# VH-VL binders against q9p5m9: the designs that were tried, part 7

Target 1, 257 residues: q9p5m9
Amino acid sequence: MAKVTGLPEFEDLHTKRKWMLNHMAAAFRMFGRNGYNEGTAGHVTVRDPIDENTFWINPLEVPFSLMKPSDLVHINSDGEIIGGSKMKYNTSGFAIHYEMHKVRPEVICVCHVHSIYGKAFSALGKPLDMLNTDCCVFYNNHGIYFDMDDVISMPEEGRRTAKGLADYKAVLVQNHGIMTVGTTVDEAAYLLSLMERSCQIQLLIDSATKVGERKHVHPTRAKAIRENADNPVGLYTAQQPNFLYEVACSNGELEII

## First folded at step 28 (VH-VL)

Design L01
Fold by ESMFold2, fold request of step 30:
Structure L01 (fold): chain C 257 residues (1-257), chain A 122 residues (1-122), chain B 107 residues (1-107)
Amino acid sequence: as target 1 above (257 residues)
Amino acid sequence: EVTLKESGPALVKPTQTLTLTCTFSGFSLSYSGVGVGWIRQPPGKALEWLANIYWNDDKYYNPSLKNRLTISKDTSKNQVVLTMTNMDPVDTATYYCARSSYTWGSYAFDYWGQGTMVTVSS
Amino acid sequence: DIQMTQSPSSLSASVGDRVTITCLASQSISSYLAWYQQKPGKAPKLLIYAASSLQSGVPSRFSGSGSGTDYTLTISSLQPEDFATYYCQQSYYTPLTFGGGTKVEIK
C-alpha cells in the first residue's frame, strides 16, 4: 500500500477513529520503548473524531509497551466511561487534559509523561535554550507551568496549564514532566520525544560548560526554523517511522489503516 | 456553567446551631481534586475562611473555630453542609460557599455563591 | 497561622491611573497567592491565582507578581468598573488566610 506522506483523509468517521486509536496505541509503545514510562504515571488524551465532546485515554495498569487500541478508554466530558475497554484510568490526569481540550478545541491530542530528562529539566524553572536546530521548533513556542505541591486539585491545575500554554505546542510542567499538544496524535507524540531529547541535550551541554562556552542558534535563525518546523503535516510525517516501527513490532496488535 | 448557592436560616439565636447548605451544579465532588469551601464576611469586615471539604472527604477547618465547625458532603445531591455550633452575635456575617480545586496545594476559590446573610440576635 | 498584611488599606485614584496593591505574608508562601475583587453587595471574584496567573475572563490590565513573602497586584490603567475592594489570600498553609483588604475608591 502506498506510504503515507501526509495526513490521511477519511470519508468515514468510524475508520478515522480506528486509525486514530491505532496511532494512539503506537505512540504509547514508542513512549515505552524510549523509557518515558513511570509506574502508572503518564497519559494521553485524544478527542474523539465522531463525538468531539468525548475523549480517549490510556488505562492505568496497561504497560505503555503493550498498549492496544482495544485497551483505550472512551470518556465523556464528565469523566464517565462510555465505551472502549472500561478499565480504570487516571481521573486526575483526565481532568487536567480536559481543561486544555476545552479551551483549545482544535487540540486533538494532549500528551504528558514523567520522562527522565523532561522531569529533570523541569525542576530548573526555566525554558529551553535554542542550542540546536531541532530544538528551535520550541522557539517562542513552549512555556513553563509551575508545579503544585501538597494537594491534588486537577481541574484548576488543568485550567492554569492551558492558559500558560496559550497557542504554544509544549509546556514544561515544573517538578513534574513535559506536556505537548497536537492536531494529531502523531504531532503531539513526536513533539514529546523531541522535547525530551532537547531537555537531555541541554542538560548535557550545561554539565559541560567547563569544557567550553555554549553557542546559541541566532534568534533570527531560530525564528525561521520554528516557522518552518512548527507544521502539523511535517510533524505528523516525522512520526511515521516510529509508528511503522511499532506496528511492525506489534505482532498484529496494531494496524495500518 | 458552574454555580453555587447557599441556603439556610437568615436569623439564628445565640447558642443555637447554624446549618448552611451549599447546592452546586456544573461540577461534581466525584472528580479528583475538587472541593468546596465556606468563607464568611462580617458586615464591613474582611473575608474569613471557615472550612474546606474535598472529593476524597479530606476536611480542613479554621483552627480558631475548629470545635464549632463540621463540614460534610452528599456527592449524589451535589451538596455540602456546614454546621456551626454555639452561635454568637459576633458570628453575624454573610456566608459564602465557593469551589476550590487543587493548584499546588492551593485552595483558591474560582466560583462563589451569591452569599447568604446570617444574623445572630435575640 | 500566616498573617497577610495588605497595603494600603484604602486609596483614591482616577480612571486611567496605575494602581499597585501590596500583600506581605508573615512567612514564605511559595507563590500560593490569589487576588480577589469584591464590589459592594457582591461575592468576591477571583482575578489572579498562583501569584501571577490571570483567571479566565479577567482583563489584561490586571497583573500579579512577587514571590516568597512579597506580592503585588497591579492595575495598569484603572477603569470605572475597577473601583472595589481587593483581597489577597494565601493557600500554602492551612488555615487559609486573607489579607485585610484594600479599598480602591474613585477620585
Scores: ipSAE 0.000, ipTM 0.399, lowest interface PAE 17.7, mean pLDDT 85
Fold by OpenDDE, fold request of step 30:
Structure L01 (fold): chain C 257 residues (1-257), chain A 122 residues (1-122), chain B 107 residues (1-107)
Amino acid sequence: as target 1 above (257 residues)
Amino acid sequence: EVTLKESGPALVKPTQTLTLTCTFSGFSLSYSGVGVGWIRQPPGKALEWLANIYWNDDKYYNPSLKNRLTISKDTSKNQVVLTMTNMDPVDTATYYCARSSYTWGSYAFDYWGQGTMVTVSS
Amino acid sequence: DIQMTQSPSSLSASVGDRVTITCLASQSISSYLAWYQQKPGKAPKLLIYAASSLQSGVPSRFSGSGSGTDYTLTISSLQPEDFATYYCQQSYYTPLTFGGGTKVEIK
C-alpha cells in the first residue's frame, strides 16, 4: 500500500519488480472492469527496474480482467522474449511504445487502449476542453496525433505518436484512442482512465448543447490545477483505491507488496 | 523532515524594496508538482496570499500586488526569493514562505516557515 | 476575487465542547478548501485539505465538511491545545484567498 507522503521505496529491485508487475496486472483488471477490452487491442509497457533496457508487456490472449503478474512478458529492446510469460505479445504495439520510451527516458509506463469514448472523441481530431476540474491535469498537457490515415511502419508510427505526445502526459491518437505515460504504472493507468472519462464527459456535454451552453474552467485556474495535479505522488495515490479494489477481488492472484 | 525559513531585513523604509529569501530542506523544488508560496499577515489581521512559484518556474501573483512582486527560485540552493517594491507602512506584516502540495484533487500549504516580521517605517 | 466569509469571528468555549466554524465562498469552489490552525506567534498549521481530508498527524477530533459554497470545520471535543485562530482558504480560483479567521477562546 502506498504511503500518502511519497512513492514506495524498495531496497531490493526484485521486490520492486514484483510490486510493479502486480500494479501492472491490477491496471489491466481495472481496464477490463471499465470495459476497455477490444479483442487483442491495447497494451501497456513498463520499463524493468533491474534491467532498464528491457520492458514488460501484456500478452495477446489474456483478457484484461484476468491478467496476472505471471502472464506478463519480459522483452528486450529488440523485442525478444527474455523472461516472464512465454505467451505472444503485440509486436506492433511494442514497436510504437519503444519509440516513445526512447524519446522520453523518464517514462516508466506507457498505456494504450481502444476504449469507447477515447476512440469516439479522437475521431473529432481536437483536444479536450477544460470542462471540469478533474480533467485540468491535461490542460496544455496532452497532444494529438493526426497521421493515423497514413500507411506507415510501426516504428514510424511510434515516432510520430511520440511527437504528438511531446512532453505531455497523454496523446489522443486520431481515430484510434488514448495513450498515456507515467513514472509509475499507477500514474499512467489513472491518467488513462481519467482521460477516458474526460472524453465521455465532453461528448455528453457537447451532445447537450441544446439544453445549455458549455462553461469552461478559467485558463488561469486550469493551469494552477494542472501544476498541482501533475505530480507523481498525487497521481500514484489517486490510483490506489482502484489497485486495492482489484487486489480484494483477485482471490489472492494480486498481492500488496 | 521538511523545513522552511524566511530571511531578510526586519526594517524597511518607505519606497524601498523588500527582498526576502526562503531557504528550505527536506524536499526539492525540482519535484514535479511542488511549489513554494509567500503569505503575509499584518499584526492582528488575516492571512494574505502574495505569490507562488512551481518546479517548472511557473509563477503566480496576487493581482492586487502583481506589479510590485517578483518571485524566483534557485533549485540548486533550495531557495525562493520574493521582492516587493515601493514598500509602505501598510505592508508591515509577518511574511511566511510555505510549501504548496497537492493531494486528492486539491492543493494547500502543508509546511510553513516560522515567519519573519517586516516593519516599514521611516 | 473569491470572498471567503468566515463565521463567527470569535467564540468562547470550554474543554469538551463541540465547536463548529463555517466558511462561505462568494461562489462555488468545488471543495478546493483548506482549514488552518494558528496559535499566537506561530505559523499556520494545515488541518484539513480538499474540504474533508484530514492532514497527516492531525487529531481525528477535527473534521471538515461541505460542498459548493458552504463549508464547516468541526472540533468534536475541544481540547486545551485547540484554543487558537482558525482560517479557511480556497484554492479553486486565483488569487488564493483566506477567510477572516475565527478565534476560539477559553470560556
Scores: ipSAE 0.000, ipTM 0.499, lowest interface PAE 14.7, mean pLDDT 91
Fold by ESMFold2, fold request of step 30:
Structure L01 (fold): chain C 257 residues (1-257), chain A 122 residues (1-122), chain B 107 residues (1-107)
Amino acid sequence: as target 1 above (257 residues)
Amino acid sequence: EVTLKESGPALVKPTQTLTLTCTFSGFSLSYSGVGVGWIRQPPGKALEWLANIYWNDDKYYNPSLKNRLTISKDTSKNQVVLTMTNMDPVDTATYYCARSSYTWGSYAFDYWGQGTMVTVSS
Amino acid sequence: DIQMTQSPSSLSASVGDRVTITCLASQSISSYLAWYQQKPGKAPKLLIYAASSLQSGVPSRFSGSGSGTDYTLTISSLQPEDFATYYCQQSYYTPLTFGGGTKVEIK
């Protein structure tokens, strides 16, 4: 298998779209393998590299573990299907994700899942603590969206979630799960798996308080780690082992572009 | 082939502002994760980092020199410009520009220009 | 600021010798360390990044090791072209800081 490191460049935007769709499908397969799926919940939106006012999203009926590039749905800013697969998709999920893309035009990809540890931790109403060096990418770089008792429109739900995200890379959506953003699919997907694992690790540590005192990463070190680790090329590269594994397991349904 | 080349005056009077231009080829600051930095070396002394600028216009300055330094880029011209105000004879050094690429665990300078010697004297 | 202390400041060695240069950081830098070679009148050249990763085109006789605060550059068998000054550099905190250099001379 050809090994791809670093962020590829494409002069042909149709080739870039094909590359993006293969990486999007691989991210879903990785999410399925890791158990982040829950029924029809969870979705990823990616800004189209050719028409940047349009987006790609997963269909409702395709399992994460079986996602193919050809299953992905191309939609405009009004939520109308304009290409790709013509399958149904989560229109409420898109409305929320679109608010993120709108207020942060540099965001190419938004990931959201209802994974176990993200859901569990999101119910606590607090941010992650810096308990290991890997989670320091989230130091002053993730927020919380607090669920409210009112009934509001999906665009307003999206705007409130965007406020919780601020200019960060991640948000804990209270009682729901995790949302991450990135300038590539791979960046956002890697951050999502890292945040899920960080939630798991913190829950384990906090369950073990009678065993020993928690030892946190000093804030100065955490800031320095975040500044070096929160890098699009590095986070893209960190996802490549997962991408290559999913390509190898795909029986030819995914390809390296 | 990646190349970088520094240009600017060889002689500067005290209190003047130094402007150095780094012109490069074989890469672009449109590439995500790529940056250019400036490093200087006084004769017979160690290397000293001055500033970095990255593709997304993130800028980092040596705090000891922050009020004297300005870094900017012109992506269309493949240029990075460093200005340093209030030059003093202690600033006499060879000035290098170098490419910086980020990967987890490294902000190393993988390609360097040849350097330009700047002398500060009356 | 993170202080980088290189040892020794200079050494004399013969072709074929094994040479070890050390770099001590004033606090942990988590393997955010590079090694450079500089010959007189020339720009530095990257040898090692991320403490132990060999830059493309660098001979395998060069290796880096260490963690935390203590790092080493090893040249397993000196060649005539290896007589130069070597610098370490950390990238864990800004400002990026270099060691004082180690001059390797022909005996």
Scores: ipSAE 0.000, ipTM 0.405, lowest interface PAE 17.9, mean pLDDT 86

Design L05
Fold by OpenDDE, look of step 28:
Structure L05 (fold): chain C 257 residues (1-257), chain A 122 residues (1-122), chain B 107 residues (1-107)
Amino acid sequence: as target 1 above (257 residues)
Amino acid sequence: EVTLKESGPALVKPTQTLTLTCTFSGFSLSTWGVGVGWIRQPPGKALEWLANIYWNDDKYYNPSLKNRLTISKDTSKNQVVLTMTNMDPVDTATYYCARSEYTWGSYAFDYWGQGTMVTVSS
Amino acid sequence: DIQMTQSPSSLSASVGDRVTITCLASQSIKSYLAWYQQKPGKAPKLLIYAASSLQSGVPSRFSGSGSGTDYTLTISSLQPEDFATYYCQQSYYTPLTFGGGTKVEIK
């Protein structure tokens, strides 16, 4: 677990918005760097800090790796573009995420991607096993959603998704991919990448069963690790190396606020 | 049919500013995902990317030349202009403008102008 | 900047030969790789984009493969019109960078 350094404080909400958008763009770049791109699939929503009934979302066709704050679309609760870039976005995705934001008001960021190992593992229709200490943040803290189709067009589907997520930080959507939530963009993004890696690791271990037995982290230990790791500040901090990496590689397109 | 054509001076003196214009047809720079870039090639050498401008007026420059380059567009005229300051004999090259298009998660220059040779000499 | 190391710098081949050109990126470019053909006195022509997608109108004897840092352009059976210089180009990072080129000459 990363050293807890605290969350930044802002006196001006416009500065905070700028901060959030840079971190949001960085998150996408990380997703792109990690190979989570799948056509136009995958999106992130962030609740606006100034008008909390509005949200930011990524455009449909911009590669994750090239995402800039200026590419992000500002939309209201009706899905109308009210600012940012005026590019097209995933309206169905927003509808789902909006319902999640409504059901869980503490959630500031929702991430969803169609990543390789998330898709692969989600096809098994089972939760993760605690096979390493890093994934223990998900010990009794992730769920499975079984009722999500590739074609989602109704707000009710969003409500069902939110219920499936319950109070968890992550959900495996069967035959679909991964969703995570956070009180910051960085928390959600870190959890998404961690979830993806956790899926990958488990698939590797399961594939290696001929050469050795699977060893689980003891439930008591797993619980202790989760209780220590599942905090907003720590999870935010855990994302900072990734954020700084993207900033450094952005040629000035991303900035530290 | 997509076409691009470079225009500008064939001869520039050292320290002067080069201005090149790319006039294109068959596409619009208002179309999402579309960009126009400049690439140069010294005689007998490899290609070097200079700058790109996109439909949304986003501009990208080669950092090695960023301070010397300015790219702009006039969508209504289907023109892109590149200016390069403080020209040096080392900048002697064939300058190309080319269309860039986003296709399935990748960018490439799919149409090129014929290029214009620019010689920097006293 | 991403360095694109292209090899070989030149090769001699005969009509009908299988030709392979390699491009190595200094770091992963996630298949954001294009190949161009350039003939003397002419502008480059796009052959392959996204590492392996054949540009419209390009003969099927051209193919691209690779991932991560290593990419290959293959001409399955070299034709007389294929003698030219070939360039790879990455578009994952700015600045966009090209390889040094490979000149395919007649043996």
Scores: ipSAE 0.000, ipTM 0.497, lowest interface PAE 15.4, mean pLDDT 91
Fold by ESMFold2, look of step 28:
Structure L05 (fold): chain C 257 residues (1-257), chain A 122 residues (1-122), chain B 107 residues (1-107)
Amino acid sequence: as target 1 above (257 residues)
Amino acid sequence: EVTLKESGPALVKPTQTLTLTCTFSGFSLSTWGVGVGWIRQPPGKALEWLANIYWNDDKYYNPSLKNRLTISKDTSKNQVVLTMTNMDPVDTATYYCARSEYTWGSYAFDYWGQGTMVTVSS
Amino acid sequence: DIQMTQSPSSLSASVGDRVTITCLASQSIKSYLAWYQQKPGKAPKLLIYAASSLQSGVPSRFSGSGSGTDYTLTISSLQPEDFATYYCQQSYYTPLTFGGGTKVEIK
């Protein structure tokens, strides 16, 4: 198979961190451009390439569309700010995300947003149907976190969300939105935008049921598509047009490393 | 090539204020993650951290030198200034400035100036 | 404040010897540990950052290891230019703190 853009290689971890932070900021800008922002809601955590017990997260008050690498906050596993921007961040959001990183050490990035269609679809308490070939990456590869309306700690909220995520790439967080994971920022961010679009498409199709009957992708074909599409290098590559667009729009605030 | 150089008086009297300037080249404090710190070393003794300032104007001070230290930067001049009030003979030391990059192991000092010896006596 | 205890405070060694210096933090510093070499009358020179990462331009005979509270600098085959004092430094907590130093002398 012909290689598109492969994963970059770095001679030193400081360059890898700079690369990661630029891609993290670009992901936020893409989320903002796509309308996934909502006040101070939504957050992304990324495992640090130098100290894997530490994480990077967005600050509470910087708009997604204006995110710079220098705005990102470096925190330890206890939630203490240890570097980067020293701005305030959502400690409850980190507590939830940390549980995913903890049970799945290979997960580099966790994305969560309160986007319109993901939020709307999450209220239905059911998984996506395979109504087009693009969403088949989520075939037997996404779960549901069910809100039980009990009062629990944020670490327990995170553990329940991680249970819904299981070994999948995405989870619908009931009454909240979408959460995706990846081995790169780009993988998780691409999956998040794909899941949002899949939710939108399904809602549109369900609204049009009076016009015609829905046609599903056959499960055997959906499985084959998922096995091919759930490819970290491929998903990273699929995000590169979005990344390059955000760099081009950034007035030099983002860099290609 | 990254270089740093400390400048200031070699002799101060007790109770006076010491002002040290770090002038550097080969990097900029406008660069994300970059900082400059001050470290001192009394003759024959271990290193002691004093203060750091970073590209985003975040400042960190050694609490044991309570209210005696002020650090500032002038990015356009490639300078960092440390002011230390109420000098005492125990403050006699070689004073170093050094570059810190956040990305480089979270605040390690990768380039150091040659140091300047400051003696506190009448 | 995090106390950094280096051992030994001094040692004598011959060219070609394997030298091990240890640094104990009073609580976990999560691998935010650097090693410096200082020769008489000179400024310190960074050898190792993030506990085990070799600084650019430093010979590969230097290595660092450890986690949590216990860290080690190893010189696999001591060279004449390696006779110096070595310091560890943690950067996980403020204030940043250095070990007391280990003087490596020719035997």
Scores: ipSAE 0.000, ipTM 0.424, lowest interface PAE 17.5, mean pLDDT 88
Fold by ESMFold2, last read:
Structure L05 (fold): chain C 257 residues (1-257), chain A 122 residues (1-122), chain B 107 residues (1-107)
Amino acid sequence: as target 1 above (257 residues)
Amino acid sequence: EVTLKESGPALVKPTQTLTLTCTFSGFSLSTWGVGVGWIRQPPGKALEWLANIYWNDDKYYNPSLKNRLTISKDTSKNQVVLTMTNMDPVDTATYYCARSEYTWGSYAFDYWGQGTMVTVSS
Amino acid sequence: DIQMTQSPSSLSASVGDRVTITCLASQSIKSYLAWYQQKPGKAPKLLIYAASSLQSGVPSRFSGSGSGTDYTLTISSLQPEDFATYYCQQSYYTPLTFGGGTKVEIK
């Protein structure tokens, strides 16, 4: 049936694009099911496998939970629509995401949402603590973009966000939410849901300090876990149960390629 | 059963605008990846691609004719319309519509209409 | 634009002969090549897609091969109904382009 292990290989780039678009739509459906939506906020950009100077992004008007491959918008580096759906998209979001794709050409996918716990935690201006083994993938592997209270252009905001991202897999965007990157849609999407859950757990732990004191994963152990867990193939594989669930719930609107 | 049928005038005068309609059944342009294209063939000559339109309203035109061609669709009526301006006797050909699948540039044409002969003459 | 060069432009053969038609692309088209058969007065009929995949309902005597820039259509044992003109077409790049055609005449 479904291939759930290892990265698929494609000899045909048009088939790879179809695969990517189905996984992109499924990631949105997972985000919607998990409650990461907020109005028209939130966007994902994916580098096109055929013309790597072009990108795919979600339209403004389609709910995360109803995303189909045919809803996705194909845009060039200048933000002009060149294919896919002709629907409106978040131009400011693309301008920010493009800076990350530009400085890190290996990044295929950038995810950003205004999820509840990511927004809440990002307002604290500090990194996640290593309070469980699952979040250790982010040990010395996530950054912070600090709000500077100045008026800047969207490309400059993107550049500053990219500095906070550095060579990591995630960045907490102060007062905005979570941004993750990956070499596949699945990697970036899995990391996003993991970071959102990590924010939730830390907020719960911090609210419960009268019940008991926090216990950390020791830094040496956290580093070892990160080195094992920050694995593009492993993170892709970890997302496959979510992908398969969304395909099964899609009433045929999503396909396994 | 997938079918396509072309309709339009058999004769046009030079400088007039040609409007051709492709009416199809057995498939829908609401289906992801599906498109319809137009191809012409002058008498005794090779096939020439004109334009494609896809489910998402993505449009591709032969650049040698781009300023003369307009393609549109009405998904609810299962129709695709090609408009070609400033017709000339060299445009005399049989015009076909055919089904294609979405790609960057499109795929093979797996179902074709019977074609309609258009003669451009004063 | 991708030029598709077919050869020969025409040929004559007897029933039972093996016929080979070639199609050269001016740059790699990644096996996005189709072959069509067209009989006089009729619309083209798809024979082969993706360079080597046989379309449903097409006799197995037809086969396609090649990659990159060089592609061939082979008819292993020519039949009377194979009298037609054959076209190749690439679909990897826009604009879509067809070869000039190969007319197969049965002796």
Scores: ipSAE 0.000, ipTM 0.399, lowest interface PAE 18.9, mean pLDDT 87

